# Designs tried in a protein design chat: VHH binders against Decaprenyl-diphosphate synthase subunit 2 (dlp1). Part 4

Target 1, 294 residues: Decaprenyl-diphosphate synthase subunit 2 (dlp1), of Schizosaccharomyces pombe (o13851)
Amino acid sequence: MSFPFASLLKRPSAISSLLSLKKPGSWSSILLKAVGVLSRDSRWHSDLLKMLTEEMDSLNGQINTWTDNNPLLDEITKPYRKSSTRFFHPLLVLLMSRASVNGDPPSQQLFQRYKQLARVTELIHAANIIHINIGEEQSNEQIKLATLVGDYLLGKASVDLAHLENNAITEIMASVIANLVEGHFGSRQNGSVGLSNERTILLQSAFMPAKACLCASILNNSSQYINDACFNYGKFLGLSLQLAHKPVSPDAQVLQKNNDILKTYVENAKSSLSVFPDIEAKQALMEIANSVSK
Below, E stands for the ipSAE of ESMFold2; O stands for the ipSAE of OpenDDE; V2 stands for 0.75 times the mean of E and O plus 0.25 times the DockQ between their complexes.

## First folded at step 1 (VHH)

Design q2 (framework vhh_7qbe_3; at its last look DockQ between E and O 0.48; V2 from the best seeds 0.00; counts 0 for: pae E 15.6 > 2)
Fold by ESMFold2-Fast, scan of step 1:
Structure q2 (fold): chain B 294 residues (1-294), chain A 121 residues (1-121)
Amino acid sequence: as target 1 above (294 residues)
Amino acid sequence: QLQLVESGGGLVQAGGSLRLSCTASGFTFSMGWFRQGPGKEREFVASITWSGDSTYYADSVKGRFTISRDNAKNTLYLQMNSLKSEDTAVYYCAAGDYWEPLYDSTHYDYWGKGTRVTVSS
């Protein structure tokens, strides 16, 4: 199962069609609920799709300017541009921000901080995909350009983190960068440097969505109980997505074991949401988790 | 490169008190204390969440030890009261990138060199 949200955001004509679809469990249903949650409050200046479209078009415009002027940059950025995980972390940040609010709609200032955090997560994600796809088979020129593009995106993330003026979030997002690098190194060594397969999976796939959700609740000054719930939702969702996208095992016992573990991760993600009131943001997050185990 | 430096160990009589400190060279999420006594395996003592709102203790130290942290100083503390001869051990501070409290030493990525606590009978 592919995660279709990012591919739909790339094609504006598909967005108008998507908003007319209301089938249960579909990505269009999830997006419609997310848009409905974020656009209901008169204090919110943008709905989810408008925010993601405007911010991501800005980022894509920057990348496209480079690629229009240099064909090598187009080749280097292709792994990110074709990724099924594009815009996934921004979606989680915005939905979790709404779910973790203490009953009151966010101020304009707080909503802008949500958007900044969402953008930070996508910049780090894009930089990671570009960097991990650097291979020895590439020319020295391609390697240099890929390194610089990734570094530029991390520089932009640093500026956005500075504008959030929250030291905890800055340190947490910096630790995400370290987690992703360590996880990539662990997968290359395949246990020869003392990292277990389980630890490597957590570093590569779980901590990014976990810490993104955590930072959203920190922006709301949520209790430790809510912070832990947000972290666990993102962690188990990340683990479930990694397992769901794993190649199908030819071993029937391994396949059954993986299916059982996947169901456990999905149920743990859903259980983490029990702390939130039964509002549309919680329902959207539940549907995202359910869609993974489908 | 993250480093953890412990201090505050020493010789103390049974029933006495000691305060251990551990300073990290950078940001840490979860922090905890482990100890290893003569002829024993390394065992969990206490852990604390990043916010300091949740603390966890081994049954052998509950009510006697108090863990706390000062995030502005990147420092972890262990206040040890009513010390017993069985508390004699090298005490290690540990830090991990997990958000949740940790009980298993395999979940900690960073370790100090340890500080020795000797409780005289």
Scores: ipSAE 0.000, ipTM 0.294, lowest interface PAE 12.4, mean pLDDT 75
Fold by ESMFold2, look of step 20:
Structure q2 (fold): chain B 294 residues (1-294), chain A 121 residues (1-121)
Amino acid sequence: as target 1 above (294 residues)
Amino acid sequence: QLQLVESGGGLVQAGGSLRLSCTASGFTFSMGWFRQGPGKEREFVASITWSGDSTYYADSVKGRFTISRDNAKNTLYLQMNSLKSEDTAVYYCAAGDYWEPLYDSTHYDYWGKGTRVTVSS
């Protein structure tokens, strides 16, 4: 699922018009509602749109400038550019930063830090997708370029982490890189693809959204119990997304067990939100979780 | 993969003290100590948050054991004082990739091979 409304994030009135369209249960409809929630706080909305625009411009500009629009680099970046999870983690950071706070909208200074955190999550995600899609059938030039582009994105993420000036967030987000690497090599190419297990799924799919949501609450100076709730939401959301996209077993008992586990993950994600105030950002996070099991 | 190496186990008399250490080969968030006595299930002993600001203890060891960590050295410690014969066990260092420590052993992903502590009386 592509992030369908990148150009609409620049025009708040167009977002409001699209929210009047009713397509029940679609992923696009859920993303529209989430963007609408972020857009309704006029001060926060202006800062969020500026942040999202700057993030999109920064990612595209850096890749285009560095690659000089090289067609070979288009092939290595295509897995990221076509990923259904593009901008997903930035969305979670922004929603969680609002949902986990019972006070006024964030200051401009705090919102700038959310923007940097959101950039970090997307840079790590993009680098990971580019790196894990390096294969044996590629030319030496393709392998070298994919390695360099991914490394550049990780270097940029490191600079953004340093600018956050928060040691805990730096350590947490840097550890996501280690999680992704360990998860990737846990599914060795020589062995069965079915060597994947719960640990591999956690490393590849759950810890990044979990740690992104946790860091959003750390930026808010939230209590430990709020931090735990944010982490658990992201963890169970990531687990549920991975399971929902898993190839369906032909064994009816395995299929039913997986569906039951998926329902449990979705309910655990939603239950994690119970400690948050009843505001629109919480409802958006609830609807995101509900949409996974459909 | 992440490796955890315990040291410091041994034979000690009741009332004595012993200091365990565990060196991790890489980064981890939650760390803790578990133990398994003869014929018993593995049980939680102590855990510590990544920052070191919060520590948690099983009731049976509270006030006698102190957990600490040195993140610069990737090392976890357990200072054990006023040891009792019931503390005799193999002590395991455990680590997970959660920011909050977990008390249930099934939620820790990395384990050391253990170090034996025997308390004589």
Scores: ipSAE 0.000, ipTM 0.180, lowest interface PAE 15.6, mean pLDDT 75
Fold by OpenDDE, look of step 20:
Structure q2 (fold): chain B 294 residues (1-294), chain A 121 residues (1-121)
Amino acid sequence: as target 1 above (294 residues)
Amino acid sequence: QLQLVESGGGLVQAGGSLRLSCTASGFTFSMGWFRQGPGKEREFVASITWSGDSTYYADSVKGRFTISRDNAKNTLYLQMNSLKSEDTAVYYCAAGDYWEPLYDSTHYDYWGKGTRVTVSS
């Protein structure tokens, strides 16, 4: 009985897109490893992989439809296609959904909602990447197309979000979109908009994963205590990732400071997981956090 | 930038009641009220999480004030009962995306312009 997993692994395109960073220790490798940690729970593992594959295929299909040998559209979508954080948020949503389950396994309907939320996060992420890469050096045509493509993805995300029929989640995820935009403007104006550096980082990098994780927990009707933990994990993970991807300072003191801050963020992320039972999903989340500090 | 607009302030007699409202232009995880009396520093009054499950009060207002939130309307409320002269202040609405501590003003990124509450003896 050939495990359906073998067929998914045989789709070179899906694997290659996830493995585009073939280097051991790459972010993609870390994510794949995290997915593998769910191997003991065959249902969750298989469904996660399936969802990611489907999403990749869908997005690739769309991109191909858009680009249809248009170099301009290829350039506009390139930042997303090459992003190391592709499908990261969906993974978090699914892992957090599993980790925050209270009581009986989720119904099929609830599981579908997890996947829906996961897709929403990825669409928002894709849109954001496209939009934030718009620059003054680009032609008017490039700017227009990038804007339109990003807006299209946000529109699609909004429709999918509406299908969840959860007002709380709608508000939260809508705020993510706003946060990302605010963060973008904050960075361009060198802080002149009155945003602190910390706020800017939160807006750009932390609130998306934080709120994604929170929404996963909300779907499970978790307690406020659990919701807070989920949010905090995502927040500190996002902060960690942002800091880890920052260019290395040649100043030793600055470097040390950044490392200390990174350690703090990672530890806070990990500590947030203490509310969860010791299950594979928790372990995966722990591993993701740990991997950022390396 | 998120905007906060307070309303409901005014003149009230001691022992009276007043309800403040704050309308936000967007969603935040935490909202709260602060106040600044004459010659005093701004102080924490009350805060609430997005779900409304957690509320925090200053000791001076505990049992008299009630903070509540309507996310559908993006509105924060402060029901003030048994008002005292000491409650005379400009009341400020604050919003942020931090969980804890909610009584710390540094965890709020957005502030309203304030609404004046005067309690007469």
Scores: ipSAE 0.000, ipTM 0.252, lowest interface PAE 11.9, mean pLDDT 81
ESMFold2 (binder alone), look of step 20: mean pLDDT 83; pTM 0.855

Design q3 (framework vhh_7qbe_3; at its last look DockQ between E and O 0.01; V2 from the best seeds 0.00; counts 0 for: pae E 18.0 > 2, placed apart)
Fold by ESMFold2, look of step 20:
Structure q3 (fold): chain B 294 residues (1-294), chain A 123 residues (1-123)
Amino acid sequence: as target 1 above (294 residues)
Amino acid sequence: QLQLVESGGGLVQAGGSLRLSCTASGRTYAMGWFRQGPGKEREFVASISSSGGSTYYADSVKGRFTISRDNAKNTLYLQMNSLKSEDTAVYYCAAELYPDTFEYTQAHEYDYWGKGTRVTVSS
């Protein structure tokens, strides 16, 4: 990865300084607001962001070493480096893990498992972005390198899943990889035009945050009632983010319909949080959902 | 089958202007312009969101080119001012059928492509 990318990851305070940006609702704006809320609880969120920054920097360094600093790496990793949802799923995992804890501090072992799950979600996300961005513009060598880099990230995610020692979490997070692949094939269907595919949207945008939130709840040994709520929050948040990212329609009826659907998704995400105690983690999850519709 | 047809290319003197058009046969979401110069790789020029509310430009054209769209006519435009010899290229229109990325600047973000229109900028 490039020198400017590594610098941004090594400097979590640079993310905090960006929180003063006054931009319309976008995925990057939502993440900047979420980081601002989380950074006020600096013990947990600072530790997570530092760990993720150091891990991604270490992986970048390793890949550069293996490839003799191949200049194609900058082009291959650029889609992830410029992603508006970088670190979003790790933050969801941390917040959801804390929302189900009634003020009791987690053991050191449980906290390490939260961080491992968070890392898994980011590794899968990064690999998916790198793989899905392989296209005709790239040479055969670029395609091979992008494939191998993404495969390496998925391999690292698989090791982290094994270390969690939880078969249900392993199955669920592995199924996220399958969801993303199936959704990619659906989005590039031959000859289809003019109709949104609700299943494709679920596969590409909703199941990743839904299953990340669900697995956080499973790590807490939560009831099925709580697990369902966590899944639903992540699902509706993912749906709302996808819809908010969608271009604004010039058709007034379509625009109004999309705005109504967005409001419904955001309210469904917020209502899913009713199962949690009124603590700062729940309030942060509420603010994330509210930020999507602003 | 969605079709994209570019027009408006031609020969122009350095410092001059051209306006490219791209007409889509059906509904599109984000759209963009890419170009391929002689002996060069295809590169991003400009892109615009479905509504026209957000626009993006390559550094090499920023301040000189303006992307716009008329959704009533299913038409994308590129106003090219202060043209330089380095702008000589085949210009391609690209359109997204489904939004599936967070940025509009990568070729893989676009599902459909026109055949291109040639722009030649002479000294």
Scores: ipSAE 0.000, ipTM 0.108, lowest interface PAE 18.0, mean pLDDT 76
Fold by OpenDDE, look of step 20:
Structure q3 (fold): chain B 294 residues (1-294), chain A 123 residues (1-123)
Amino acid sequence: as target 1 above (294 residues)
Amino acid sequence: QLQLVESGGGLVQAGGSLRLSCTASGRTYAMGWFRQGPGKEREFVASISSSGGSTYYADSVKGRFTISRDNAKNTLYLQMNSLKSEDTAVYYCAAELYPDTFEYTQAHEYDYWGKGTRVTVSS
């Protein structure tokens, strides 16, 4: 079954129908709006989606060859396919790449690098989602397949990353992979001198978007000041998202505290954007941050 | 891979002063000093933010030690005054790869480490 995403993008009507069904101000709506911002100036998003879709199709084809069309692949990939954060990191990369541009419009080559970086982030994300959803309830075959598929995606991401020919970016994004794994183990450790809760959250949810945004800025040869801002936006956005998705505490005091923290994170994310000119990409990033606090 | 090289360690009398330096091979964000004395665990000494605007110190060194950095030279400094025998340790330079808002007082917050320089304070 061909991932229907390519067909959805070709049908403006389907996108509009998806937009019409979504409550105004919803996370999905905000993301779609952001996609629109990118699409107005370029076919960046469509190209990215196409690229990712092709990659996923290729992966599926390979896996099917290996597994003799094993339906377990659908189950293993379901958590990713249904994830609300699908294509989120690529979107951030593209928005940050626009927001952090100083001077002349990016060359075609640079544009390709943005897309490549975006792809890398999504592959890492996909791999992570597949790996973290491995559980004891799964069969040994499922566990094996999930592990292999995730590893394969990481391998692909690593190759693509290397092709960017930027050692700084390679190091940063490689560290993301390590962070995600470390974060996963930190959450499982009952009671021992494990990672602080804060560190765990950074590892699981904040470093990925932070470092993705940073790398986007690095591609633009931005100043340290801009790089820091990009990183901080991603960091606080990631923190915000994680907190927002936590189960609601029945304790009113805890709830209030969490809300206050969330507000702080969101404000910090927004304040990080102050370094950018008032352009559409910045506004999209602002809206994304704002949508988390609602 | 970022390299950190410490220098400035040596033998000093109690009450004396010493200045440590750490040179990074590239750009770093937050940086810090840790130390490990004989038979002790590695402990936090001081840290400084990427801009140098924020500094943090262990209680044991507050008022005596001063951390600073020169970003143009990719160099971290630790001015140690009023040294005590208890300050005897191998001092390690640490660097963070990414910007952060934390106090940088924990070892796990740093990504790169130097080989260390020995400071011996004689009574």
Scores: ipSAE 0.008, ipTM 0.290, lowest interface PAE 9.3, mean pLDDT 82
Fold by ESMFold2-Fast, scan of step 1:
Structure q3 (fold): chain B 294 residues (1-294), chain A 123 residues (1-123)
Amino acid sequence: as target 1 above (294 residues)
Amino acid sequence: QLQLVESGGGLVQAGGSLRLSCTASGRTYAMGWFRQGPGKEREFVASISSSGGSTYYADSVKGRFTISRDNAKNTLYLQMNSLKSEDTAVYYCAAELYPDTFEYTQAHEYDYWGKGTRVTVSS
């Protein structure tokens, strides 16, 4: 509800995680405005965070049965809980849902389906962060538990996808899982093994926000033209965020080239939104894109 | 669920021509043709962008094959001219559900695949 939602927005672990980006000043303001758009349906943030808490409680119970009450969940989930990208994909799904319905409030059933899709994207994202943070510094027990935790979250996402009863969304979200795994191989010390650097970046950073936005549009039975626009917004936003978080080059020519490419990605993301009327959700999506190049 | 159905395969003499078609049950973005010859791995043949404005060809088929599409009919075509015995293969149609690739030449860039149509070139 309203009160629990307001309380959750004050939590350092929720707000600080969302705001801990390369450009925190303007980015934090824009994310707060985006949350403000969604908070007119104030139960959304409360429901989504409740759902994630309940899944973590369920996971902790399962881990305790496997590990004789070894309290390792906090350590295993720390990379995800401290991630600045936590709730990013749910935000895009829900803002895109508002934009794609021409500003009209969705039916209660459709709204529940949007929340379920948002939950799926966050479960997949959490599993990915947990899995990619497995390293040689961890004990064998930590590696095993992190693997099983990620697998459990993917299993939960699969059940939620089945309940959406949309084969296209199921296939697209399954392909996101494959994209993230393939992108991880491309980023390994031994190189991409047949993947281009450009392809590796798409797989790691662009396809998940792109496909999250696409699925939101599909769930609304939008035209293929609108579906394409949603995919392109997420794709170019993901590419722009990856480039913006890249270490600053000491080479002035490389820095200039990267800045020019970043500007192009941001403009492409914004241009993708031209299919929507100038409503608050579109304005929030525009400001999210603009914040990356500021 | 998107379905791709290939047609137009058959037996043709060397130097002859054949046109393959692939009909999609819905809209597609980038599309391509791949082939697998006897005892060989699947290889790229040709690809076309969602608008039809950009095409790419394997060196082995350049100048002989032409890829095209009719988006109003959700149909992809491969016009094969000057056929050689080396062109004998099962030809697969591939499509992406959404625009999510920079390079159209890799099999993993396509989301949907047909079951294939057999082309046999005799001397």
Scores: ipSAE 0.000, ipTM 0.208, lowest interface PAE 12.8, mean pLDDT 74
ESMFold2 (binder alone), look of step 20: mean pLDDT 86; pTM 0.889

Design q4 (framework vhh_7qbe_3; at its last look DockQ between E and O 0.60; V2 from the best seeds 0.00; counts 0 for: pae E 13.5 > 2, grease 27.7 > 24.2, SAP .834 > .668)
Fold by OpenDDE, look of step 20:
Structure q4 (fold): chain B 294 residues (1-294), chain A 123 residues (1-123)
Amino acid sequence: as target 1 above (294 residues)
Amino acid sequence: QLQLVESGGGLVQAGGSLRLSCTASGFTSYMGWFRQGPGKEREFVASISGSGGYTYYADSVKGRFTISRDNAKNTLYLQMNSLKSEDTAVYYCAASPYEDWLGYFDEDAYDYWGKGTRVTVSS
């Protein structure tokens, strides 16, 4: 049974669902628009989707081996499949990879590394989504399977990461895994959040995009100046996204303050892009940031 | 299959307030409100995480609407203040058994839907 991702590509209904994702204002719509920018120049999106689909199929195969064709795979992966954050990090990686290129177009090998990094980020994300959705409402079997599947995805990500043969990237992305876990624990603590809200947001939503963008830049052997810009864009974008969707305070002053902070984050994200030439990739990144404040 | 039943809709004057409720037949993680106005597409209004710790709003309703939930009662609420004619719509309750750190804004993220409750805001 081919993972529904393949069916999503083949079935007109899946395309329609993708089209439904084109509703103006949805995060998915914003991402799709950005993907469109990339697609004009390359089949990056298609390649990424294919790669992820293959990975999921591989995962499915493994799980089937372990569970004797247990139908629970669809259930445990549904949180990820339904996630509004799917392909977000890969998109950033690809956009930053393009934006941070200095000089000649990337070699085929380098292009493959971009895709590999993109895959790594998505695998980590998928694992995280699966793990954070583990709850007491689930059967023990589901919990076990979800844990194992998530761990397996992290393992796969780790192997792929190692294949990039970049210790700096390996360290950075490994730290993302730790960050996400730490962030998860911080969010579940009813009232005594040992972690500041800010720290929690960084851990849950900002460090991953920040570090993903940074790694994209590192692949290009960019200067520290460019690396910092990439990191900051991702960081502020992540912060913006989280804040934009923060619960609305009934206090008007608090609301205003939050809005002001959001504006600041968005502007900082945009400002970070000033180091890049005015290319389509930069524009796409700019649009993504702008979309958060709208 | 999880059942969602909306209530609280009605006619209200502009500037008025209304509170919608949605009762679920069981516990769900993310819950949300969507609305569909006359001649318009269904649009996201608000969502809330399973714990209630995270809430998300459409820009058009920020500061006016408040989403909340009572997990003990399996009930979702939408307090709507400062209602405008533009808020006239059928409001739908939606539920997802899953969590996402960025929330669920897309209709496709929700597996369960209510039949909707009509809100009419008169000028």
Scores: ipSAE 0.029, ipTM 0.478, lowest interface PAE 3.9, mean pLDDT 82
Fold by ESMFold2-Fast, scan of step 1:
Structure q4 (fold): chain B 294 residues (1-294), chain A 123 residues (1-123)
Amino acid sequence: as target 1 above (294 residues)
Amino acid sequence: QLQLVESGGGLVQAGGSLRLSCTASGFTSYMGWFRQGPGKEREFVASISGSGGYTYYADSVKGRFTISRDNAKNTLYLQMNSLKSEDTAVYYCAASPYEDWLGYFDEDAYDYWGKGTRVTVSS
């Protein structure tokens, strides 16, 4: 299939995202391959990146109108638009939704619920990136605008959660917002709260992908066994990504221990997928996990 | 508007060492090194968070290169040890004023770039 994203090339955020995903052997190239898996199934609508970009651009346009075309809006959204983690959680939701389906193909209505959950995860992620990038060097106007933009995105996520009509998913996704805020405080130089490094890592890096995968499984009315497998895939993937990007220890024994832990996290993520049929979505999830240790 | 000034490149013999520096004219959060060898695409080398608490390395340089920073001087460093002929490249300093939990290894995440400093590793 040809690249179906011609209209996206007119938007700066879409161009940036496409350029990031074009690099062979990078984390972004693995995500692009996974998007290709979803795109090959006509039921799944091939334009995940286009859909998410258009939704974010629509929200940006609304906010721009309300702020009388304030040029600071581009600066406020730039940390999110430049982030390598854009669309990561939506991709996991959609891949996990496909992998956790046993037997019958999903209805069109169920597919729309998958897209709605994917959108919720991206809205929460975008709000988090915008909020955590509020810093000392910004003007009072920038701080106010960034706060309100993030709050608006969280409000939109809340509306989408209400429309999913699933109390368990609503509670889980709401807890993600709390996890991200608490994790941010724990990661600060002197810490605003007395969190351990292990808990900070779980809150900041692991629980968002874990809970995103779990919620995808819940939408499929999966067994607790499958729900646990989905949660564990996301958890260990998040932990492995965070550890792979930690400071390299000059102590050879510490470095070896960290390398062994990383391999364990990657293998745990991969083994969590053993409950799923060996289809393209499972293979894509396996490749995402493998990319972390390589 | 942020300016990055690189230094430390040059000719070095295989097995030797070089230290690259990059001084920023203002606030930076994530900073990184990228390189482009003859006839190759630009590739990620290493990055470091604003606090210096998180560092990220390409597998090809792990154990040989060390990225560090001195925030009091607004200066980024790359200590390159055990240099190989395949390390021959123009090395670019890149900066972002933004934080991310996963780190920055995509060049599109960096808004500011230096002009590059050439490193040639001879036999």
Scores: ipSAE 0.007, ipTM 0.284, lowest interface PAE 9.3, mean pLDDT 76
Fold by ESMFold2, look of step 20:
Structure q4 (fold): chain B 294 residues (1-294), chain A 123 residues (1-123)
Amino acid sequence: as target 1 above (294 residues)
Amino acid sequence: QLQLVESGGGLVQAGGSLRLSCTASGFTSYMGWFRQGPGKEREFVASISGSGGYTYYADSVKGRFTISRDNAKNTLYLQMNSLKSEDTAVYYCAASPYEDWLGYFDEDAYDYWGKGTRVTVSS
């Protein structure tokens, strides 16, 4: 009897099922295209999806050991394991790093740093998902365990950031954690006494992809002009994703305005990519933006 | 174990209306409706937040369908107006106990599924 998870990772179709990649023109289709682009470049030494899956499984194994296989751990990690945006930010990092390469192909060491940054983004995402799903319906034991698991993931992200040995990247990615927390409290205030709707959306949805894309270009030692383009792409992509998933207003004028704003955000994300040459990484980033308005 | 039971399907003339309901046996956060037409893959129709304050719709049904819920009755509704022949499908109720960023339209974000109710729209 073998361990079927490892066998699944050796097969391309099994990768699709692990990501729940079921429909053309969805996030899974975009991820599959991006994985295919990155895999065709023989200078890349590992399957990003396999690496990230193994890293998260290893962390889960450590936590199981510490908690003596506490059955609550499955319930606590389930929101992340079921997240439809698993590996989305790592994909943005790798696509943006390829799109913003400063002339020469990256060294193997630089490529490892892209993967380290990608891991950081996924660790922060996993921690955030686990933390925002802590609710008053849970037992004190479940609440405490979920808090500690999320904190552990953030600690691991912080260590990984330190290993990148880049103070700007460390500061920027650490600020994403603060953005997500502030946004969470802002959305709970809701209305005139809380944060504006635009500010809340920036904090919860836009700064993570914006700063992930920015840090990818910083690793490439890109110009400020390129850095700004990468940040803007991620920002407008995040804004468009949030707006596309807002409740549909019954007011026809509000509905039309929101649709117009969504189209503007998508076009702004796409126009930010004009600074890059017409390569497959750029086209994948364009397709990601186009898929938001579908 | 959470169970979802759909009802309200049937035969309807084009341009008509129909209301589907789905009763849940326990706590849910986000709930949604999916549909599968003959020979097609299952597709997202609409979803609603646990509080009922946020709703999402597939482009093909925006302005015609209204999703709602009554948490006191643990019941999800789909009001379908201006029905078209392309709305013919088996409609499935789906539920998740967890909040997920952007998972509202993704089949794999929903842990619990009903057996479906058939809607047929005559041309």
Scores: ipSAE 0.000, ipTM 0.247, lowest interface PAE 13.5, mean pLDDT 77
ESMFold2 (binder alone), look of step 20: mean pLDDT 86; pTM 0.890

